# Ledger of designs, part 33: VH-VL binders against q8mxu4

Target 1, 107 residues: q8mxu4
Amino acid sequence: MCDRDDCASIASRCTGETIICAFVESITPPKIRDKTGTYELKCPFAEGFTMEIGDLFLFHFVFDGSSEKCTRLTPIPKMLAMVYEKLLKDLRKAKKEGKMIISPTAN
Below, E stands for the ipSAE of ESMFold2; O stands for the ipSAE of OpenDDE; V2 stands for 0.75 times the mean of E and O plus 0.25 times the DockQ between their complexes.

## First folded at step 24 (VH-VL; framework fv_satralizumab)

Design zz1 (at its last look DockQ between E and O 0.61; V2 from the best seeds 0.69)
Fold by OpenDDE, look of step 24:
Structure zz1 (fold): chain C 107 residues (1-107), chain A 123 residues (1-123), chain B 107 residues (1-107)
Amino acid sequence: as target 1 above (107 residues)
Amino acid sequence: QVQLQESGPGLVKPSETLSLTCAVSGGSISSGYAWSWVRQPPGEGLEWIGFIYESGSTNYNPSLQGRVTISRDNSKNTLYLQMNSLRAEDTAVYYCARDSGWYDYYYGYFDHWGEGTLVTVSS
Amino acid sequence: DIQMTQSPSSLSASVGDSVTITCQASQDIDNYLNWYQQKPGKAPELLIYYASNLETGVPSRFSGSGSGTDFTFTISSLEAEDAATYYCQQYDNLPLTFGQGTKVEIE
């Protein structure tokens, strides 16, 4: 099982959901990146969004098998990139230490 | 394919200032990545010196006690390292490398390195 | 600063052997750990990033594992060309720091 919520680990997830904070690296093909690496999305970015390379988003991904679906995009000020990195790191640690309530649907 | 090439004086006297250049080819230094300098004394390990971001913002290793300045010239696609008040202990091979940092955020791994240039500090 | 301690400092092994190097961080660095190979007279080359991700073009005989404070680097089947010094490097916090290195010699 993989409890990671970063670009380098997206491919290792099979089920559940996660939130990833990442930059848009490219639009075509759709690629995102964070401190851990880059990931090319299997689907294009959702229509109706105006995004540019370098924009920061929270990506809500739902995994069905080996494929991810982006269900929600939340724009984040770029200056908060490192803050969210820290938050996610702390969240991962808390989960690992059993200090978080694990949602049955998120596993 | 990104390539880096360091160049320098080879020999520098104690208390003098070191000036190194790193010529980048196969890619632009203003492509969103950060760029680092790393040094290695002969027969010893690696020490991170500092890096420069897309905007020109810099971060330095505190161990260097403010003796270091990293800069770049986008028009020449070249990085620079300046180190003041050189000591014998500053004798090392100096490398420039591309950092995984992205648009003034993050830092991490070095995926491209120059061949390095030896700098000997001796009277 | 975060201290990285590698073990062993040096080792000798034969072609075909499995080689394992360990790296211990002075504090929890999550998975923000990289491995480099440096051959004599050459610059370091990135092999593994983010603890276990194989850099593009790197042979599959190289692998990394671990999280938190304890990490391992493994060469599953040593080849003559693998004679080199290997370094771990953390990027959890600045300043970036390296292990002291492990020299791998081929018998």
Scores: ipSAE 0.762, ipTM 0.923, lowest interface PAE 0.7, mean pLDDT 92
Fold by ESMFold2, look of step 24:
Order: sequence, then C-alpha cells, then structure tokens
Structure zz1 (fold): chain C 107 residues (1-107), chain A 123 residues (1-123), chain B 107 residues (1-107)
Amino acid sequence: as target 1 above (107 residues)
Amino acid sequence: QVQLQESGPGLVKPSETLSLTCAVSGGSISSGYAWSWVRQPPGEGLEWIGFIYESGSTNYNPSLQGRVTISRDNSKNTLYLQMNSLRAEDTAVYYCARDSGWYDYYYGYFDHWGEGTLVTVSS
Amino acid sequence: DIQMTQSPSSLSASVGDSVTITCQASQDIDNYLNWYQQKPGKAPELLIYYASNLETGVPSRFSGSGSGTDFTFTISSLEAEDAATYYCQQYDNLPLTFGQGTKVEIE
C-alpha cells in the first residue's frame, strides 16, 4: 500500500490507495499539478464537486494494477499548498533516515 | 505552442537603467504560470534573476541587491524587466522563461524559453 | 544559497558512446533538480525535471537519476546533435541556482 505522494510518483504506483495534494491545471483534458510536476488523470473528475482551474484538492486514488480510480476529492485552502509540500518533504526524509537505521549486526 | 521573445536596447552605459520586454505569443501570460528572467554572461553560466506570479507577486535573487523590478501587462501579454545602476558585469544575454510556479505557489523549472537578447554595458 | 557543482567541466566522446555528467548540491535538495541542454547560440532547453522525469518530446536516450545531494545525467547513445553544454539546476529553495555547466563535444 502506498503512502501519500505526488504527481511525479503516480506512474510508479503500487496496488492500494494514495492521496495527492495538487492543483487543478486543466479540466479538459483533466490535469493536476504540484511542485514535482503534472499528471493527466485517467479517471474523470468526481461528481458532486465544483472544480475550477487553480483549485487545490486532496485527490484520493485507488490502484488495482494499471487501472486508476479517483474515489474522493477534498477541497483544501490554497494557502496550505506550501505546508503540504513541506510535510511531504519531511516525511520522505524521515522515511529515508529510518531506512538508514539498521539493527546491529552480529559482530 | 507558447513562444517568448525578448527585446531591448542592446547597448547601455554604466549606472543607467536597463528596460527589457518579453512578448508572449501562442498563449496567455494569465494562464496560472509564473514567469522568470534568467541571464547568462557571454561564455559563462546561467543566473536566475527573479520571477513574477499570476497575482503580480515577485521574488528576486538577493545577489542583485534590490536593483531589479519585474512587472507584467496582461492586456499586452507582455512581461518586463527593469534593472538599475548597471555595471559591466551586467553584460549578458537576458532570457525570459515560463516558470513552473502556479497561482502564487511553487516555482522552479523553466519549460519554455525566449530566444534571449544580448545587453552590453559599455565602460 | 545552494551551490551546484558539475563534473566534468568538459568532455569529448564519439557518436554511440554512453556519457555521464554528475551534479552535487551543497545540501539535501530532495529530488528538486533539473537538467537543461544549451546548444551554441541558442536558449537552454529543459530535458529533465524532478531529477528523473523526461520533459515531453525529449528523446529516451537522455536520463537522470539521484536524490539528496548527488545526481547523474546520462546520454545512453550519443548523437551528433547532442553536442551542447548541459546544466543542472536546483529548485528546492530560492534563489534558484545552476551548476557551472558541462560542455560535451563530438570527436
């Protein structure tokens, strides 16, 4: 299962769910963007939400192999874009530091 | 496809003010993107000058010590660079570029560049 | 300011060779690194953003890798039109900064 991620990493997605904080770049074709890049959605925008270019959302994705499904959109105040970007950087760094922490080996 | 074209005086004297324009065609500068200026002294590397967001908010390279103003005129689809107190080391090719900034957020990669215009500051 | 150091400053290679250029950042920049190609008398052109993502229309012989402080740019099979100067550039923090460039010549 994937953690929260970014536009650049969607193509490397594993089976499971992920949440991406991104701006709407285009509605037709549907494109989103963050600091890491742009991504053209393979799923339609979810019904029941009004979207405009420049809106910020949390996009909830479910992946089952090569297929993607956008199951939920959560509107986010635009000013939080930098907060989410910083949080994602910090989480990536913490994960790398945890991966560099190894149990003592016999010796 | 979006295209950018710089223009300006070519030759300027020390202590004068540089004024450059960047005409954008094939798309609108009111597209959500930010717009950067970058310069390159002849035979040397690249230096970022600053950018302007959709809202008109700007960020500048502090190495330029407050000498720079970037502005935009949406009705003319044009970006502007003003640099005062010119010195010989300001001699460079000046580029405008579309910046990956989006609606006052993010920044940092330049996916479309102008052709550049040489500015020579004579001594 | 984040200093970007490229190696080598120049290289010569034959058509068909694989060439590599390295770029080191003075601090951890995550994956916020781009590569540009500049042919003589022309503007720079974006090849790679976010360390490893090819810009649209860029030939697949170009690639990028690395994260943190150490990054690599590779041309897998050099072509005559690849004679150019290549620049890395970080976008983790302002001011945006470039490496000093690597000139690639065809022998």
Scores: ipSAE 0.675, ipTM 0.876, lowest interface PAE 1.2, mean pLDDT 88
ESMFold2 (binder alone), look of step 24: mean pLDDT 90; pTM 0.933

Design zz2 (at its last look DockQ between E and O 0.68; V2 from the best seeds 0.00; counts 0 for: pae E 2.7 > 2)
Fold by ESMFold2, look of step 24:
Structure zz2 (fold): chain C 107 residues (1-107), chain A 123 residues (1-123), chain B 107 residues (1-107)
Amino acid sequence: as target 1 above (107 residues)
Amino acid sequence: QVQLQESGPGLVKPSETLSLTCAVSGGSISSGYAWSWVRQPPGEGLEWIGYIYESGSTNYNPSLQGRVTISRDNSKNTLYLQMNSLRAEDTAVYYCARDTGWYDYYYGYFDHWGEGTLVTVSS
Amino acid sequence: DIQMTQSPSSLSASVGDSVTITCQASQDIDNYLNWYQQKPGKAPELLIYYASNLETGVPSRFSGSGSGTDFTFTISSLEAEDAATYYCQQYDNLPLTFGQGTKVEIE
């Protein structure tokens, strides 16, 4: 099952699958940014996507021990950035308390 | 390196309107960043006044609701603050600052500040 | 409005000492907490964002930690140039609010 991260928390990830909601800060080198900071990818963005600096995506990452891969980009409306930020905060609170918050994308 | 410089009248009378400018150099105010005004009464803490975003949309501190207008002139690379109905409590150093957020989305931390300009409201 | 309370209001320490400042939020703000340094007659300067991330060019003797409601700022080896007032500031919600400040003096 897929985790959720932000630019600050992904910097220390080395295993698993995760999703980040972030803005494209740079294409070359590939960098993404959110309210928690900037993350420079250790891999290229997924191929076949049209993107511009300032676009907002869900970035899917897979870490298999020693390497990072960006496997999918899902474009989202920029006005949802704050909604995704709040959902991540609520998910982390629920995890600390041993309960899960139902998100708009899950029941 | 972006630099910000405030300017304004220094001394203003109660009930009058304050007009401040913030000149931006070394960068563009139309580069997608959000811009803010923050004030500090002498010997006191900091109070956020408001934001203006890339789109021209604004957010203001509710404590100043109805008295504040933040605007910009992209061709002059300049931000403006207008505050109506001044009171003695509005005496403060006024700063302009850049937020690292993009579009109509603030991030909430200011990586560049002007040097500030003191405004005294006195009869 | 989210109230931010700093402790202590002032402190004095010698060059080389470790100093610690605390900041408490009136509600859970996750890690959306910044630290600024303000020297007399100058504007505040960002030192730390997102509770623990050093801004570019900030010396490594500055650090921050904490989450939720309780945050700590540490100067690991005080230098003469560190005499200043330090402010915490939350950015979880508008209006942005600052702590009342902690004045650090060199003995």
Scores: ipSAE 0.410, ipTM 0.802, lowest interface PAE 2.7, mean pLDDT 87
Fold by OpenDDE, look of step 24:
Structure zz2 (fold): chain C 107 residues (1-107), chain A 123 residues (1-123), chain B 107 residues (1-107)
Amino acid sequence: as target 1 above (107 residues)
Amino acid sequence: QVQLQESGPGLVKPSETLSLTCAVSGGSISSGYAWSWVRQPPGEGLEWIGYIYESGSTNYNPSLQGRVTISRDNSKNTLYLQMNSLRAEDTAVYYCARDTGWYDYYYGYFDHWGEGTLVTVSS
Amino acid sequence: DIQMTQSPSSLSASVGDSVTITCQASQDIDNYLNWYQQKPGKAPELLIYYASNLETGVPSRFSGSGSGTDFTFTISSLEAEDAATYYCQQYDNLPLTFGQGTKVEIE
């Protein structure tokens, strides 16, 4: 299993789910960016809410094959970007060390 | 294609203030990136000086002991570096670079660099 | 500050050789490490970001690996144009810091 929770590595993910904290780089085409790079989404942003360039979100992705599905968007205050980066870093480390098991329903 | 071009006095006397400019072309300095200054003494390695975000917020290397100010002029698409109380050790090639960071304290990597400008500190 | 230690400081190799440079961080920096190439009299250029991602336009003979504290930069088949000084750089924490550099000379 690959732990791909960043923009630079999301394309390498084949199965499972992940949460990525990233900001919206562009709407058309839909691109997100974090400290690791930029990723162009394969699907457009969900309709029904207002999204602007620069907005920060937690993106919940589910992978089926080489394609990602964004199942949830959680807006994050921009000032908390580094906090969430640290949180995800710690989570990734904990996973690698086998210190925690994350349930798919635990969101 | 983003391009950066540094310019400065070339020679500065000890205790004087250094003022450098970085002209950015091919992209706006307020387009979702941060901008850094990096210097390199002759024959030595690279030292990060500091950066400025789109918001105007700045961060500096503590090694510079508060001698540095980075600013920008959006209307001129230009970055500025000011360094006070220059010493011989401040002799270096000074580079401006684009940082892929965006928000305050959200720094990234340097994907574009200027050609650099040599600053010699000598009496 | 996070200290970055490169090894070796310099090396000489022939065209076609494989070249390996290492970078060690004084603390865990996850994958937040970049590699730059600086040719004589020129500005540094980004080759690899986030430990192993090739910058757009960079030849595939360049690669990076590692995580945590130990990182490796490799040129699989050295070309004459690769004569340069290479630097690692961490962006896990401020201040941003570089390795001391590795000068690669072509025999």
Scores: ipSAE 0.756, ipTM 0.917, lowest interface PAE 0.7, mean pLDDT 91
ESMFold2 (binder alone), look of step 24: mean pLDDT 90; pTM 0.933

Design zz3 (at its last fold request DockQ between E and O 0.51; V2 from the best seeds 0.67)
Fold by OpenDDE, fold request of step 25:
Structure zz3 (fold): chain C 107 residues (1-107), chain A 123 residues (1-123), chain B 107 residues (1-107)
Amino acid sequence: as target 1 above (107 residues)
Amino acid sequence: QVQLQESGPGLVKPSETLSLTCAVSGGSISSGYAWSWVRQPPGEGLEWIGFIYESGSTNYNPSLQGRVTISRDNSKNTLYLQMNSLRAEDTAVYYCARDTGWYDYYYGYFDHWGEGTLVTVSS
Amino acid sequence: DIQMTQSPSSLSASVGDSVTITCQASQDIDKYLNWYQQKPGKAPELLIYYASNLETGVPSRFSGSGSGTDFTFTISSLEAEDAATYYCQQYDNLPLTFGQGTKVEIE
């Protein structure tokens, strides 16, 4: 696991977990996008979950050494995007400093 | 295959207002991107003018001293630039570009550009 | 405003040569740095985004690296068609700003 929690870093992760705040760019195939770029998810969106292009979500991913597993989706109001960006940035910093880890309950 | 095409008057007199259009094709102007204007004086570098988010919110380069208005018409899939009180130093090639920014959250990189339109400010 | 300074302002090299351009930001911009190629009479084209990500369709001979304030753009093996002016651009903070450009000429 790297110290980055963004779309660009997902493909390089092997183990651990991360929370990504990103927009839904497309549903079929499932793609998300943030400031760092676009990532096509290997895990599909949960069946029956109402999701539209342009929606903002917190994506919790768990890596088992092969691919990401989408374990939790938290819808975020778009107007709070910057708030959550800051939140995740702070969490990343805390993790780097050994003060905190990013977890599903951290948001 | 998004394409952008700028259109303008070519020649504008000092103190007059510049109006440019950018026709977007191959994609919707309201499809989750921001849209920017960038200009380049002859033989010089690039200067960001401003952009408009999908939400309709705008941001402008402070260097332009509030002379700029960027707008769009979703029904026409067209981006607009208005610049007031033109000066000789406003002579440049004006580009419209797609910005990967989304909503009011972030601004990104310019992944698609128009071919630009030359605007000459002269009496 | 964040100032972007490129080096060198111009260079000449032969086909097959490796070319390196640097870009320095006046402040830490993380990895929010892009590289564009502009050929004479043409619009700029995105080559690299987020410091090191190759834009789709861009040849692999182009690469970027760096973070913070110092960034590098490299053409591993110069081709005749690479004669152009290259620009770095930060998108960490508004206003968005470009480097002054580096003109690459082919000998």
Scores: ipSAE 0.819, ipTM 0.921, lowest interface PAE 0.5, mean pLDDT 92
Fold by ESMFold2, look of step 24:
Structure zz3 (fold): chain C 107 residues (1-107), chain A 123 residues (1-123), chain B 107 residues (1-107)
Amino acid sequence: as target 1 above (107 residues)
Amino acid sequence: QVQLQESGPGLVKPSETLSLTCAVSGGSISSGYAWSWVRQPPGEGLEWIGFIYESGSTNYNPSLQGRVTISRDNSKNTLYLQMNSLRAEDTAVYYCARDTGWYDYYYGYFDHWGEGTLVTVSS
Amino acid sequence: DIQMTQSPSSLSASVGDSVTITCQASQDIDKYLNWYQQKPGKAPELLIYYASNLETGVPSRFSGSGSGTDFTFTISSLEAEDAATYYCQQYDNLPLTFGQGTKVEIE
């Protein structure tokens, strides 16, 4: 159920749960960015975090068809930005070709 | 509104070193964006030269064979291009541009361009 | 290096015509493709990023589509001011590379 989006694809999302790895571009108005572009949030930043321009987060969103809610932020090291971009690119290719990347599971 | 303006010599000799500056106004080069240099030989297409990140880290087009250095001076809000061992093939209009890289990550599209400066390499 | 090939090399059309330019990448570049317009004696200007996203202030008669290796740029109703050379440019991998350009002239 929980999907993965980017700044370009989330603009058209209206249902479900998703995660975006993105940098904070602006606080007022609240904007995030990744390699695909910029997205202006339609909800306030989630409470409980001090945010600065240039911080990297995983943004967890829930959409109910009429409202966007950022339910969770997970701060991550900036050096992982390209790792997440590569993973999302690979996932898009796998879905487009009818494949699913099977992740090894830990015992 | 960010504006970029290139400047430097219009005519240089083969084997010399090219030094160009790019003055940025209407915004800070310390704003998280990366900054690129791109060139266009007369009557030809565009060639990416390289870019510099917020931290000063650089990436260059391998086709330029290590002849290029891109640098920045935050106190002057200015970007620099140095190209060694000039040859006739380096004759081009040189542009600086804001690259949509963000801090030390990503790269990709150029949303603001300077007006360009023609550099002619001639004996 | 990723080679970008545009078609046609040039075209002539009348005001009001629909104009289409294609760009082919030598390998899959996802949607990491941009389109620029360059008028004579001027710097290039970004029109479209991430294959289909219009840059702010770009007229809606310009559009882009495609993913993978094949991309299309369209001017839906040509205006006299659209006489220019158009370039595609990939940003999937370094070095960043451009197509050879397509010159659009008004008849």
Scores: ipSAE 0.670, ipTM 0.878, lowest interface PAE 1.3, mean pLDDT 89
ESMFold2 (binder alone), look of step 24: mean pLDDT 90; pTM 0.934
OpenDDE, look of step 24: ipSAE 0.761; ipTM 0.910
ESMFold2, fold request of step 25: ipSAE 0.622, 0.586, 0.589; ipTM 0.867, 0.859, 0.864
ESMFold2 (binder alone), fold request of step 25: mean pLDDT 89, 90, 90; pTM 0.928, 0.924, 0.926
OpenDDE, fold request of step 25: ipSAE 0.799, 0.778; ipTM 0.914, 0.919

Design zz4 (at its last look DockQ between E and O 0.07; V2 from the best seeds 0.00; counts 0 for: pae O 7.7 > 2, placed apart)
Fold by ESMFold2, look of step 24:
Structure zz4 (fold): chain C 107 residues (1-107), chain A 123 residues (1-123), chain B 107 residues (1-107)
Amino acid sequence: as target 1 above (107 residues)
Amino acid sequence: QVQLQESGPGLVKPSETLSLTCAVSGGSISSGYAWSWVRQPPGEGLEWIGFIYESGSTNYNPSLQGRVTISRDNSKNTLYLQMNSLRAEDTAVYYCARDTGWYDYYYGYFDHWGEGTLVTVSS
Amino acid sequence: DIQMTQSPSSLSASVGDSVTITCQASQDIDSYLNWYQQKPGKAPELLIYYASNLETGVPSRFSGSGSGTDFTFTISSLEAEDAATYYCQQYDNLPLTFGQGTKVEIE
């Protein structure tokens, strides 16, 4: 299954597939933003989509070693931004609570 | 590089209305960002006043009891603060800042600040 | 309203020391916490956003960590220009609120 990230966590990702809900901040250079910050892509946006600054998408990324690809964009209504942010908050909280129970070495 | 500069009267009387101007340069206020006002009484901490989004939608600190209006004039690249019914406790340095709100969504950290302008409320 | 409590209120340290400031939120704010530096007579400057991300141009001796309610800000090797007041600020919910500040002085 595909993971979920935010602009802060995707910046340090090196492997796997992930999805991030973010606004377009800039097209050239390609930058996206959410409540956690701004991320400048190390690859072009996926082709075949019309986008404008301020649009909200689900961005699909594949990381192969240190290589980054944006493989798909799924446009979503801007009003869902807070819904996706809340879903990610709940996920982060659940992961932290599980890690704290099993391994206190995580900060 | 975006720069902000506040201006307004240095001295105002209680019960009067404060009017402050924030001139933005090196960028446009019509850039998708939100814009905030923050104040700091001399020798004290920071208090958020409110912000205005790209659309003109506003949010205010309820501690200011509805006395505040934030507005913008895109043609002058200028942000405004109006505060009614001034009291001595409104004496503060007033800052404008670029807020990380984006096209009416999110808010919350201030990556560019003006130099601040001192407003003294005194008889 | 989310109350932010900083500790200590002030501290004094020598150049080269490691300095730690804590910030506690009255409720879980995820990692929606920022740190600002304010030098005397100047406006605040953003140092850290989203608990641990350095703003562009901020020296690497500054760092932040934490999530939930407990946050830490560290200057790993204090320099003379770091004499300032430091504020935490939450952005999980409105109204945006700041800690009361921590004054750092050089001995």
Scores: ipSAE 0.736, ipTM 0.887, lowest interface PAE 1.0, mean pLDDT 90
Fold by OpenDDE, look of step 24:
Structure zz4 (fold): chain C 107 residues (1-107), chain A 123 residues (1-123), chain B 107 residues (1-107)
Amino acid sequence: as target 1 above (107 residues)
Amino acid sequence: QVQLQESGPGLVKPSETLSLTCAVSGGSISSGYAWSWVRQPPGEGLEWIGFIYESGSTNYNPSLQGRVTISRDNSKNTLYLQMNSLRAEDTAVYYCARDTGWYDYYYGYFDHWGEGTLVTVSS
Amino acid sequence: DIQMTQSPSSLSASVGDSVTITCQASQDIDSYLNWYQQKPGKAPELLIYYASNLETGVPSRFSGSGSGTDFTFTISSLEAEDAATYYCQQYDNLPLTFGQGTKVEIE
């Protein structure tokens, strides 16, 4: 199973879907950043969202094996970054241990 | 340069409420940083109390069991710490510090500290 | 909570000696580890952030290394002014926590 819930792991281009908590590093080109590094998105941010550099979001990504699609953005208070990192870590662990299924389409 | 200066009553009785202030100069408390309180009992280590973020949101150490309130006055560029139901174990030097827990400093650290103010809890 | 364990609790060394302090985290904290120096009657001062980055103005004799759970702080050539208590501190998750401290005395 791929580790897909951080910026560094996105490059592995696994199939399925995941949620990543990351900061917006740049708008053009679209880049996100977390403690593992920076990732440049293959597509620009969805239209209609008000985003600024430094904003913290949960990014819902769907992978087709070669690229990612961001299907949902959820704004998160910056001060909760570490909290969400832990939550995602725990979720990943739970999934790995077969205690939780994040998505029916996840592999 | 950013400077912090704590002030408080020095002596507080058990069960009473502690009120501390931290005057910040050389920088704005609404500049995007977080601002933390840290305490140190005499001859012991350091304990993080909590912080207030730019947005005004707060986070506290669970070890304090909800006895703490951190607030700020932007017009006075001053931070506040309130701690209820004081005990002898709350005797410590209390520091305020600038916390870089934000986007540009994602890894976070305390880069500026006050001189600290001693608070003794005694009857 | 993340527990930070320092070793040793105290040490004595001579001017010119190399001094090494270790810090162990109860869980993986990546590189979110800072080192502070505290002299008697003074507030702590940041020396190293993010495991190995030297703070501006800090002498090059100070260094840090490590990632995950095990970290080291080194003074390559001890000076008299280095007599102090040193603390590691994790910034990986809330609540923020410090090591117990290591008192360094100069013989």
Scores: ipSAE 0.016, ipTM 0.697, lowest interface PAE 7.7, mean pLDDT 87
ESMFold2 (binder alone), look of step 24: mean pLDDT 90; pTM 0.934

